# VH-VL binders against Autophagy-related protein 27 (ATG27): the designs that were tried, part 2

Target 1, 150 residues: Autophagy-related protein 27 (ATG27), of Vanderwaltozyma polyspora (a7tfh9r21to170)
Amino acid sequence: LKCANNRVLRKYHIDKHSAKKSVARDTPPSKTTEKWYVNPCEEHPADDIYDGCDKSDDICGIVMVDLPVFNKDPFVIKRIEATDMASFTATEESNALVLRYTGISWGQNMVAANIRYFCDKNSNEDEITSSIWANNDISIIIKGPSGCKK

## First folded at step 1 (VH-VL)

Design a6 (framework fv_anetumab)
Fold by ESMFold2-Fast, scan of step 1:
Structure a6 (fold): chain C 150 residues (1-150), chain A 125 residues (1-125), chain B 111 residues (1-111)
Amino acid sequence: as target 1 above (150 residues)
Amino acid sequence: QVELVQSGAEVKKPGESLKISCKGSGYSFTSYWIGWVRQAPGKGLEWMGIIYPGDSDTRYSPSFQGQVTISADKSISTAYLQWSSLKASDTAMYYCARPKYYYGSGSYEDAFDIWGQGTLVTVSS
Amino acid sequence: DIALTQPASVSGSPGQSITISCTGTSSDVGAYNYVSWYQQHPGKAPKLMIYEVSNRPSGVSNRFSGSKSGNTASLTISGLQAEDEADYYCSSYTSSSTRYVFGGGTKLTVL
């Protein structure tokens, strides 16, 4: 979305950054990998996105599993994409900038996603410190310059 | 063969703690969710909650959240249902059951295709 | 948690057909194609008969069929046999959280 046109988002450095992380977890006998890409503002062009994500995505999450029992390559078990076409709000809570997306389609389900940005003036890029996809709710925590006011 | 084997019947007094078990065999235990379903005497089925043993992601029915604890030990392919303080109203048959598809392919929204034989819990003074 | 409405009982004669209804809301039966039916004989664990509204597991007789219209799902048993006498439960996924709800159950009597 155009962050400069949003009265809350335009106060933050969020329009200059994206965040990307791949998290691997051993779930014996399987292995699970979660890939997350977050780029809410169109003012920051998408670059080096994950395969399976789109340049227009505000949020892209891909969960893959490698199961020896299937004797096959790792495969995607969950994929979700959110754009500014979904219902969107930006709010300020205590020391965090919170973006909430609702009405994200995931198969037959509707999912909501919350992204909490915390200011870290000692970092020059955003870091995804936590990503939880539980039920029909996605919670992502990002620390970096995007959480800091201009 | 794929099967779920539950622990034996329990007779307890109100206020006592209890932990019953459900052991999976014949499949990848950490790749499937395991749910718990209660059936009070003469009543219908009631879903209690579900756990993915691979990462212990646990989800509860609102009616049972805070009243029971669901856990799993993947090293011995066993899921557990636990009470800290039993009530007479906890008297019921408890089933563990596996959703049809492994984690992700159908998620846990799909049907329970494999059921344990049940554990009868009787709580009386 | 019984969120779905089923008739308490239904009966039929050998060789006849019967239908059991399962009525929910627009946030469960009406919203998703995750309706299942279970058969339970006295003293036994439930057995999956139908999943995803109309699919039969391997080994389940084609006399059992499922359907859905709006907020109501139906289980139809044709060519009734004595061994069909059991309790039948429907279940559905709900959108209020990622959970299951069951119907109250229907006792089928084959006379």
Scores: ipSAE 0.000, ipTM 0.491, lowest interface PAE 14.8, mean pLDDT 82

Design a8 (framework fv_anetumab)
Fold by ESMFold2-Fast, scan of step 1:
Structure a8 (fold): chain C 150 residues (1-150), chain A 124 residues (1-124), chain B 111 residues (1-111)
Amino acid sequence: as target 1 above (150 residues)
Amino acid sequence: QVELVQSGAEVKKPGESLKISCKGSGYRFTSYWIGWVRQAPGKGLEWMGIIYPGDSDTRYSPSFQGQVTISADKSISTAYLQWSSLKASDTAMYYCARSGYSYGRDYYYGMDVWGQGTLVTVSS
Amino acid sequence: DIALTQPASVSGSPGQSITISCTGTSSDVGGYNYVSWYQQHPGKAPKLMIYEVSNRPSGVSNRFSGSKSGNTASLTISGLQAEDEADYYCSSYAGSYTYVVFGGGTKLTVL
């Protein structure tokens, strides 16, 4: 019900959709895999989500990194979860609906996430078209019906 | 309740192609890795590779890179191991197994559920 | 071929404790905390007994314990029982080039 009570989000089809994407990247000498699940408003999503995420999560991101030889750092996966307990704001920028989350815990770090929705009336599903996790900032771009006004 | 069921035994000649299967049930197939392990007659276990069916991220042992293809069809909860041209040295029991490999400190469970195995015999 | 070294065989009597070693290098057993142990009875698929060096899956007896010191991991079985007679394999993460390596296996005989 948090999205129904939000004056900006109430104008969008975002309450009916979730999005997920897995991206594998070669980053020599390492390999990385990023798994993203985004669902800020849908209360009863399908059970088809990534292991390690909860279907009630607004945002779930998992980054798997192959450690270099002789690196004993036990932190091999970056993982964040943003629930409705995380602070967020919804704003309308030129041609985009933007959700900004702040204060997301990631180990001993605090990260912010910007989710930018673009309208695509020719699609029946939201698609994550890009995902970038740089330092303490996460930027996700989604294209689909959630970016369209009711 | 949670199971991996493999296809039946195969008898093949050198040079023939083969594709064997591993079907998951009782759990969310797209949320776990599926690995393949070979065991030659009277020998030990040998890790071949692994696939995450949710995105088809696949990793191979150097010994098997280019020798086999691992794939998955998430619409029918099935993973596959395939050879384009079999050799007599491919004669072995092949196991598939579910794992949480490199998914996180608390999510690396090893290979916790195993298929019953598929015996592949390659002879003239 | 096989990167990790295990003794070919080990034996004990009912009620005794035995230890199986698994020795690698600083690029596998010594470099990571991703060591697993598997039990295999004749004609059956392997069963996970230990993961992440020392953790037991639900349903595995507390008679089985794992540890690691330097480049050597160890599986200890206390209060040996006849049903423990099996082959035991260690496995370790070995970095992004090799990923996973198994040990050669150890045949446990309960005399």
Scores: ipSAE 0.000, ipTM 0.491, lowest interface PAE 13.9, mean pLDDT 82

Design a9 (framework fv_anetumab)
Fold by ESMFold2-Fast, scan of step 1:
Structure a9 (fold): chain C 150 residues (1-150), chain A 121 residues (1-121), chain B 111 residues (1-111)
Amino acid sequence: as target 1 above (150 residues)
Amino acid sequence: QVELVQSGAEVKKPGESLKISCKGSGYSFTSYWIGWVRQAPGKGLEWMGIIYPADSDTRYSPSFQGQVTISADKSISTAYLQWSSLKASDTAMYYCARVEDSSSWYGFDYWGQGTLVTVSS
Amino acid sequence: DIALTQPASVSGSPGQSITISCTGTSSDVGSYNRVSWYQQHPGKAPKLMIYEVSNRPSGVSNRFSGSKSGNTASLTISGLQAEDEADYYCSSYTSSSTLYVFGGGTKLTVL
């Protein structure tokens, strides 16, 4: 009951949903694949998550660059795991539910992750509509039922 | 304790063949690429090529393709650089160095001490 | 002549900061965060000082830092010491058939 015990999160349907997204980019001669999995409440994990993520992860991000000339196999170059709810805050901003995680180790950098949930009452699932990493900040935007108040 | 140990200095005449070695120890030899770097007297570093010892996958710089052969024997953790016919212009210090097999390419993190090759008549 | 462009020499006094530039193209420095910097003392093998543009290997002084803007990477050495006097080489992965390329090298003089 992790989310049920949080005074902000308990007002939302966030405990019933998780979200995932995979984005592939062609950057000749390399290929870049970004895989994102978001499950802050850990009560509704996806049936099939990405290799390298755990069903108990609050946030899991994997960025893989395949450099065929130097790699024998595609390797994970960047991975973010946020498994501790004590390291986050939940707030409401302009009808968006915002979760902010701090102190996440990512390579040699400490990064923060911000997840913005927007309500979409016409959808039965959460969709990651944007995922951006810049300036040691991870910004994820999700639209779906998790952004809606009970 | 990671170490790359290269064979000793060589003095050769033009037209002679030569094979120099680079032996790795203190790490999993088959998990890293071994690169060869040339440095002519008073000049800068030139990348020659690289080999993955586990399967002998070899990549050459176009400047050195056909000029040298890079090989490895994973059973004795040793990489080789070989010439079939040396030229005076092959006079240089030759370094081996390892690089991690990863998409994050760390650069050449450990280097051998170098093998000086002198080709003169 | 496929080397990345570095100044032939740079100089500074003890305690000062200096910066060495490394200019490539969009096929190497501009496209990939795979820039390394090496220090070479006379008669010695090169030593890795910086990898992936700005990361330091264990044991490398925090006086050494790296950055990149567009097609140009930079190595900055703060609090110059006599032992920093050496040749410095940058390198980058390249999407061209050469795969990997070094800069021409910069001689640092500390006087």
Scores: ipSAE 0.006, ipTM 0.512, lowest interface PAE 10.6, mean pLDDT 82

Design d1 (framework fv_danvilostomig_arm2)
Fold by ESMFold2-Fast, scan of step 1:
Order: sequence, then structure tokens, then C-alpha cells
Structure d1 (fold): chain C 150 residues (1-150), chain A 122 residues (1-122), chain B 109 residues (1-109)
Amino acid sequence: as target 1 above (150 residues)
Amino acid sequence: EVQLVESGGGLVQPGGSLRLSCTASGFTVSSNYMSWVRQAPGKGLEYIGYIYSGGSTAYASWANGRFTISKDNTKNTVDLQMNSLRAEDTAVYYCARDHYYDSSGYLEFDYWGQGTLVTVSS
Amino acid sequence: ALVMTQSPSSLSASVGDRVTITCQASQGISNYLAWYQQKPGKVPKLLIYAASTLQSGVPSRFSGSGYGTDFTLTISSLQPEDVATYYCQQYYSTPPEYTFGGGTKVEIK
């Protein structure tokens, strides 16, 4: 997105930051890893993205399974990609900046992704504090400077 | 085509033993998790255990010690050895293939055999 | 032990009806849930895996949803050939800890 051209987003530090998080679960004999990358503004160049994400992705979510006992390469079982999404909106809620993406394909389901940014002036970078899926909505909560007004 | 064919079922006396075999065609058992699942007459599905591509096995706690799963990669077969059989072991026994992780990434059962009936009775 | 509870145990509906079957896990299992169909006298058939992914060749009237502990299988327009018992199965635990639900028998009234 060109965040500087968006009336809502241009008021926030969101054009200076990205957020990245990896969550590992030990599910013997496999290992499952959830990898999330969020970089909605094209003004911030993509940096240190996960394999399977694209530099142009506003949001990238990958669920990967590693089966060490089979000596096979890890594989992706779930992927959420923001490229070619149907729509995007940015709104201001009480104490939060909310980005909503729709038209995301996730297997046979059509889902929407809601990213809520909360301001944290005591942090120099954005942190993904939560990522959940329920009722065909993916909810990602980010806390950091991107949620703060200029 | 993928096909699984069980054999070896029949009538056995309590305390006896029985060996079931599952012959696979259209894929190799050396590349898959292979599982055994049973279903008592009129009841639901009950998981027994598995053998994975590397040959290691694991069993549901109730089956551990009485049931043994093995395979022969050359013959493309998976066997279930059942010992110390009891009346409550009477069931249709299925062999099942777990999903190929190369194609789907999930470990659920994509193909089942027709089942073989084991009756434990005097 | 991770227990799977299905409801209802049985239901009767008319051809064309929307049918909903629920499966509840005793612990969070993410999306590691499969649904199987077993027609009378036949072997089980995989319908859905990863809670919501339809197996190839399965009619689009079948759909799955849910995450964590609550899962639903929906048949949008019941057909005569859908008479069967449906089972959910968790595979969040590594084998051999797989568990099936008790099954839901779907009949036409």
C-alpha cells in the first residue's frame, strides 16, 4: 500500500516498520512452525522475510511441518498471502489502528485478515503479540511504534 | 490406483493369537505411515497404532504389549500381530494409509482397506 | 487423554436440508481435525482434513469449519447418498494418540 497517500495511515508511523514472528510447536515425530510477516507499506522495503513470502506481500502467514524422521524437506501446509486481495480498509478504533484485508484464499475457505496496531511508545519495533483464526477471520495484534500517531 | 487389501481374519479362541496382513498396491509402504484401525460390530472407529516409513512403531496404550505392527518393504505389506486375544477384540480391522506429506502435508487417513473380520469366541 | 465429543449422536433430515454436525475437543487442537464418512456396510472415506480443506473428489456441499476446540461439519443440501455415519478425528497429538469422535448417524426422514 502507499501509506502516505492514505488519509488514515499517513498519520501513523506504520510506514517505518514491519513485524515478524515465528511460533514453534513440538508435535513428535513432526515439528510445526507458524511464521508471520506483516509489512503493509511499500515505503518500508521488505527485509528479512520468511521463505515462501514475497517482497510485495502486505501480510504473509505460513504454517510449516518438518518431519525429521523421514529425511524430507519441510513443507507448507497452510499459507496466507496478501497479494491479489479483493479489498483493503484502514480505520481508527478506540486506541487502535485497524487494517482489514478481504478476499484471502486459505485452502477452500475465503477469509479476512484484521490487523490491529496498538501504540507502544516504549518500544523501537513492532511486535506481533497474537495471531488467531476464528469464524473465517484472522486476527493479528501488533504492539509498537506503528500504532502511534505522528 | 491406490489399493489396500487386508487378509488373515477369522475365528480365534480367547487367549489365542492371529496375524493380519495388508497388501498395498499403487504406492510403496516404505514412503508412508501405515496404521491399523478397528471397529467393533455396531460401534465406532478405534485407533490401534502405526508404523512409519523408517520402521518405528507406536501403539494406543490399550494395545501396547498385545499388538505388534511390522512391515516388509520388499513385499509391500504391513502386518498386525495380535496376541492374548479377548472377546472385546472382536471387530473389523482396517489398514489405512496416512496422507502423503509430499502432496498434502497432513497425517490423516486418505485410503482404507476393505477390512477383515476377526471374531474372538469359543 | 484427548477426547473428541460429537453431537448429535443421530439426526434425521429431509432431502435438500442444511445439516450441521458438531465436534468438540477436550483440549485445543488447532486445525488438526479430519472428517470421515462411513456409509452402511462400507469403509470410511476421508471428506475433510485440516478442519476445512475438502478432499479431492468430495462434493462441494460438504464443508468444515472451526479452530481450537469447536468444529463443525456442514452439508448444505442433504442428498439421499449422504446417508451415513460421520466421524471427526484429531491428529494434533502425534500417532498413536489419534482419537475419533463417537460418530453422528445421518438419516433421511
Scores: ipSAE 0.000, ipTM 0.442, lowest interface PAE 18.7, mean pLDDT 78

Design d10 (framework fv_danvilostomig_arm2)
Fold by ESMFold2-Fast, scan of step 1:
Structure d10 (fold): chain C 150 residues (1-150), chain A 121 residues (1-121), chain B 109 residues (1-109)
Amino acid sequence: as target 1 above (150 residues)
Amino acid sequence: EVQLVESGGGLVQPGGSLRLSCTASGFTFSSYWMSWVRQAPGKGLEYIGYIYSGGSTAYASWANGRFTISKDNTKNTVDLQMNSLRAEDTAVYYCARDLTGYSSSPWFDPWGQGTLVTVSS
Amino acid sequence: ALVMTQSPSSLSASVGDRVTITCQASQGISNYLAWYQQKPGKVPKLLIYDASTLQSGVPSRFSGSGYGTDFTLTISSLQPEDVATYYCQQGYSYPSSYTFGGGTKVEIK
């Protein structure tokens, strides 16, 4: 119950939800797939998480190459994983719940990830609406019940 | 010694065709992607296309339809067939070993010595 | 379309000077960037891959840095044999559409 013990996060429905998104791009003769899984409270994980992610992950990002012409298994070329809240902060901005992770390893570099949760009371699931890289920062936007106060 | 040697360059008339060949030695040729890159005299490097280790190809949009890359694992060669040549195609053409699958990003090493193609009347 | 912009297009410096060349991607490319050196009349040679990893046999005066959209190649102490045109190359759109920067010509004053 690590979110229940956090003074900011315990005010939100974030402990009841996770989010995932898979984006495919055609890169002939291959296909590239980018997968994101976000579960900061590590409770109620998705039943069908992506290969290469763990149910205990706070953030998991995987970039895979698929060679469908040859029926070869996809292989992972990039993976990001944040599983520890030691480098974590949670803050409230005027219209969003913001989680910032620092010290994440990706290849030979260190990156930070910002997750912004926007409340949507009319949805019963969190949706990753945006995921972008800019310099050394990963920015993920999620819209759904996790952004709403209890 | 890992080595690439190109051949087939020369003078060709506008509208003509030319086939370049690149012979590889010193590595397991069939396991690598191969790419072609060109450079017009005094200008920068311009990517043409690649052939995947399994034989499928992809090209820069300007090259698609006129240029074809093929591969022969028995001979350790990769070829570039160029059709409908124009004066703008005058360049030194390089083959390069593409390290896709052997590093976190694609990069080229080694490069062939290059072969000059001149398209002129 | 992913565009690679190199600056400056040319520079002149003295032997022993610190030289910096920049390469900017129009969108984030992580660390999927390589640098090549092309001496006059010669074939390109790989210097650096994965943005900052020096290729074996390349002198330690060469270094690369950057992540995302902004990358730099640095020559800590320019030598006469470093006269060349330098190119960056992105590999982010794996493996389609590899794009080279326009090149930076380095000359001695």
Scores: ipSAE 0.007, ipTM 0.481, lowest interface PAE 10.5, mean pLDDT 81

Design d2 (framework fv_danvilostomig_arm2)
Fold by ESMFold2-Fast, scan of step 1:
Structure d2 (fold): chain C 150 residues (1-150), chain A 123 residues (1-123), chain B 109 residues (1-109)
Amino acid sequence: as target 1 above (150 residues)
Amino acid sequence: EVQLVESGGGLVQPGGSLRLSCTASGFTFSSYAMSWVRQAPGKGLEYIGYIYSGGSTAYASWANGRFTISKDNTKNTVDLQMNSLRAEDTAVYYCARGEYDFWSGYRDAFDIWGQGTLVTVSS
Amino acid sequence: ALVMTQSPSSLSASVGDRVTITCQASQGISNYLAWYQQKPGKVPKLLIYAASTLQSGVPSRFSGSGYGTDFTLTISSLQPEDVATYYCQKYNSAPPEYTFGGGTKVEIK
């Protein structure tokens, strides 16, 4: 109901979709995995969300380090969550729907997150095509039906 | 009020098993890592093991293989399963909350402790 | 294996005295050090974290200092209610491991 009550978001199919992505990299002698889950409207969470994320999360990012040679449990190095308690703004750019979250608490710092949705009418699901963190700003790019107007 | 309450302590014979539980209230339990710490009579504090908010566990080398930590976010509990108990395992067992600041890689110290539960291993 | 060594193991001082307890790590631990107070028969209480940050509600007569391998807890003016055993603790490691010092028992003469 949060998205249905938002003047900008109710124009888009964003309330019917969530997105997730997992990227693994070899960082010898370890392996690093970066996981992102995005569900700003919370109406249609994925059937299987990542361990460490919650169904109520608007944004969930986890970075883990695995040491396979020692049969040890993976270590969470980074974890960020934005819920419906965070301040957010929805705006329309010429080619994208943009959600901006501000005031996400992160240790001694405040972090902002920007999610840019691009319309893709040829896809049945949202795809996270890019995720970048730099200078206390998180930039996520999603391509799919959520970026398309009703 | 933030609170941790241990239960399940008691008398057990050498070679026996015992399960301790710690019930949390007053905070978002699923977001925190939890630890078990013990203290033998007249001795110092000794770390046993840790369970991350996501469920992965790590143990002190001496505890690995005999002690298992688990959590149940629906019940707000963290459990310690103790097997092959010895006389030297006689101690007060505490559960404690640790906060992990994931972006800085910083783990905060144990800010909340339970009152402890006594385990006595004797014939 | 990381070892935390506290000294002295015990001390006796008078009310109003300045008391100093030291803690040494066998390797560098940055500022990931906490101090706990345990009164007889009671649960441990967090006093200081990040080597020098006072936990809310803890009297200002308690202070911590240090970085790397050498750390100090100071009680600027010992009070009767400060009779307790004090423990240092290393935290923040991968894999997670919390290592306690042996404790320092503080008594009043």
Scores: ipSAE 0.000, ipTM 0.481, lowest interface PAE 13.1, mean pLDDT 81

Design d3 (framework fv_danvilostomig_arm2)
Fold by ESMFold2-Fast, scan of step 1:
Structure d3 (fold): chain C 150 residues (1-150), chain A 121 residues (1-121), chain B 109 residues (1-109)
Amino acid sequence: as target 1 above (150 residues)
Amino acid sequence: EVQLVESGGGLVQPGGSLRLSCTASGFTFSSYAMSWVRQAPGKGLEYIGYIYSGGSTAYASWANGRFTISKDNTKNTVDLQMNSLRAEDTAVYYCAKDSGYSSGWYYFDYWGQGTLVTVSS
Amino acid sequence: ALVMTQSPSSLSASVGDRVTITCQASQSISSWLAWYQQKPGKVPKLLIYKASSLESGVPSRFSGSGYGTDFTLTISSLQPEDVATYYCQQYNSYSPWYTFGGGTKVEIK
């Protein structure tokens, strides 16, 4: 009902989908893994989610590090979540639906997140194609049915 | 069933040293971070430090330099070596298991029974 | 440095009463907060993690809420076995982990 009550979001299929992705990057001598879960409408959470995320989270991000010198389990260096307590707006660009969260808490820092949805009518699932966390700003790009108008 | 069993507590004189040990069972010991937490009589919980699955350690600022945490994955033990003990180190010392296998969530799902260390002359 | 402050330091209530304990962080910790129960002479026990998630085996009369800097632990109907000191603990930031509140002692009057 959160998205159905929003004038912009009710025009999109966004309330039927969630997205998650785990991205590994070589950061020698370590390996860094970023795990992202995005579910802004909270009506269709993923069947499984990452440890440390909640199915009710709008956004959940976890950054972990593995070192070859360490035993096999990684340790968390960053984690963040946005729930219904974070500020949230939805706007339309010419070819994308943009959700902006502001005021996401991270220690004494306030982080903003921008999620851009691009329409892909040939897919049944949303895919996170890009995620960047830099300078207290999070930028996530998703391609799938959520970016398509009803 | 997860169990943590502590040993090594006792009476020690100011300036002395003492080693505490915690034996773990019921989980993949090598895959979890382990911590030490203390509690002075009638006081609150106070974090000392932890050791990651890979052996790296981190300590509260007041403990750094006097207290050392180590682990032995062959024996499933985590140890706390305490040096230059002072009267204010009198406390019950607990070992505690980190809750997170994949993420290291840094809250404690299991605790040992505690062992009393009394620093007095 | 991040400081966790609990209020009240102690309280007395009757069996069946609703009891609330508060925990305040000096900086935002999102939902990364746990609550522990320590009965007299016993080891601490995990009650709640991620501010509101009830640990398995913990009675449903315990609940947690809050986000950011202000958190509460509620016991909906106090039982004799709930006499204990309760501690909050933050686990939000990379370093340092494990900042505890000063504790709240719950007694029956």
Scores: ipSAE 0.007, ipTM 0.534, lowest interface PAE 11.0, mean pLDDT 82

Design d4 (framework fv_danvilostomig_arm2)
Fold by ESMFold2-Fast, scan of step 1:
Structure d4 (fold): chain C 150 residues (1-150), chain A 122 residues (1-122), chain B 109 residues (1-109)
Amino acid sequence: as target 1 above (150 residues)
Amino acid sequence: EVQLVESGGGLVQPGGSLRLSCTASGGSISSYYMSWVRQAPGKGLEYIGYIYYSGSTAYASWANGRFTISKDNTKNTVDLQMNSLRAEDTAVYYCARVTTVTTSEYYGMDVWGQGTLVTVSS
Amino acid sequence: ALVMTQSPSSLSASVGDRVTITCQASQGISNYLAWYQQKPGKVPKLLIYAASTLQSGVPSRFSGSGYGTDFTLTISSLQPEDVATYYCQQSYSTPPRYTFGGGTKVEIK
């Protein structure tokens, strides 16, 4: 009901969906795996989420590095959780619904996240098409029904 | 935001065993490496060992065979089982969260518990 | 096998003084070195990682330098709240990755 009470978000189908994706990036000589879970309305949490995330999270991101040369387990280099307590705003850009979170804790650092939703009426599910975590900024692009107006 | 709290410390006789627990609140530890560090009264920090997020463990050579680290992701806890305790094991025991703080492998212990005192004495 | 040696073991300085603490590794560890601050009666706090990168929230008067075997922690203008024991820690060795230096106690005279 969090999204139903937001003047911008109540106009969108965002309260009916969550998004989840594991993305592998080749960053030679290493391999980076990013696991993302996005559920800003908390109304439809995924049944099986990633280790290190909570079903109540608005955003959960885990970035791991695999260095096979060093004969050890893959290790987590970055992890964030944005809960209901994180500051967020919802705005409309020309072709996208944008959710901006600020004040996400990452060690002693504060991270900001922008989630951009693009409408895709031909899809029944939200798809994370892009995820970039650079310095203290996170940019996630989602394409699906959540970006479409009711 | 994340806090660690150790428990289980106390007085134990030489040759005895003791289990310490570290409970995390304010966030999950399931994706982190977790470490145990001790400090004898008036002395410096001494590394004991760690547990990877996958459950794999590694120990300082002096601790191997006597100390065992385990993790329960459901309870959000890390335990340290200590066996064959000696007077020189008397120390404050800390659990600490290990995270890499750069895109390369530069580890730091960014969150520490308050510590729990273990006294080994007859 | 990888030993970290700190010097001095203790020092006393006046408020506003420049303070330097050194840490030497028994073998090359690149820049895999962290510095911790432990105030009396408190838990350790991460100050610096990767030899020279300041942890967020740590005052700018703290800085680190070095590479290989020789490292330095500097406090450019000592403040009363800086009274603490400082520890270096290597994260190069696998496994176990961590060994701490013996610590340097910083006091105000």
Scores: ipSAE 0.000, ipTM 0.458, lowest interface PAE 17.6, mean pLDDT 81

Design d5 (framework fv_danvilostomig_arm2)
Fold by ESMFold2-Fast, scan of step 1:
Structure d5 (fold): chain C 150 residues (1-150), chain A 121 residues (1-121), chain B 109 residues (1-109)
Amino acid sequence: as target 1 above (150 residues)
Amino acid sequence: EVQLVESGGGLVQPGGSLRLSCTASGFTFSSNYMSWVRQAPGKGLEYIGYIYSGGTTAYASWANGRFTISKDNTKNTVDLQMNSLRAEDTAVYYCARELRYGDYPYYFDYWGQGTLVTVSS
Amino acid sequence: ALVMTQSPSSLSASVGDRVTITCQASQDISNYLAWYQQKPGKVPKLLIYDASNLETGVPSRFSGSGYGTDFTLTISSLQPEDVATYYCQQYDNLPPSYTFGGGTKVEIK
């Protein structure tokens, strides 16, 4: 997506930033790691992505399971990617920039993803503060410069 | 060459209805936002509403409930149905193409020649 | 509600004069501002978009400037064919929330 050509996104610093987060959770008898990468704008080069993501991804989510007791390598149990093939809208809500992707394929399911950007002028990078994947809906909250108007 | 031609204007009595039509040529009609804008004699421009490829429409608050926009992609036409007309609706009505960037329309790059609607008894 | 205030409502100038028209938004619209020219009896024509970008085919004597809430349209050397009403339009808000200024009528003395 070229954000400069989108009349909502071009008002925001979103074209200069990406966001990524890795969260480890204890899920006995295993450990689960959930990794998210968000880079909706083609203007921002996709560097330092996670294994299993593509540089063309707008959104990439990977859930891995680690079974430490068996001394086995972590393995992917859940993976989702959104690209230019997904239906996309950008809207403004009160104090947030919201990107909505629909029609993301995941197995035989169609998943929707909502990304909410909140402005933080005191930060030089976007931070994923929340990521929830429940049923066929993904909700990601990002705080940083991408939520700020130019 | 992009061309937009409005038709259907004329004299109508207060409380009456009128349907305007805009015929488009020279571009891929189905993928563009098409809008209606009006101008009362000696007054400024007033946005009425739009229609997009999937049939999505939206209207200015003052027009909502009285004006309806529709389109026919096979005929390359966009129509404006006006109901419960008032003397204040007397204006030249323009159809206009909104230049699309990504998902959203922007400013108007092409306008039709306009059609006059006079609401008078 | 986003209101566009345009001034003056009319002006008279001589051929060759520098003419400046202003447009003020009631809230920050960044650079999402277009200028249109409407000659007597004609349809509006796009002159400038994104506050300062000249549309193809528009004479270089026209220029736009501004950001945020204050915008100007300048005609560096007024010509007889420039007699028209000029309108600003914001597109920061998504349609149908577009707003036009009230227009400035430019006449030659």
Scores: ipSAE 0.000, ipTM 0.477, lowest interface PAE 18.8, mean pLDDT 83

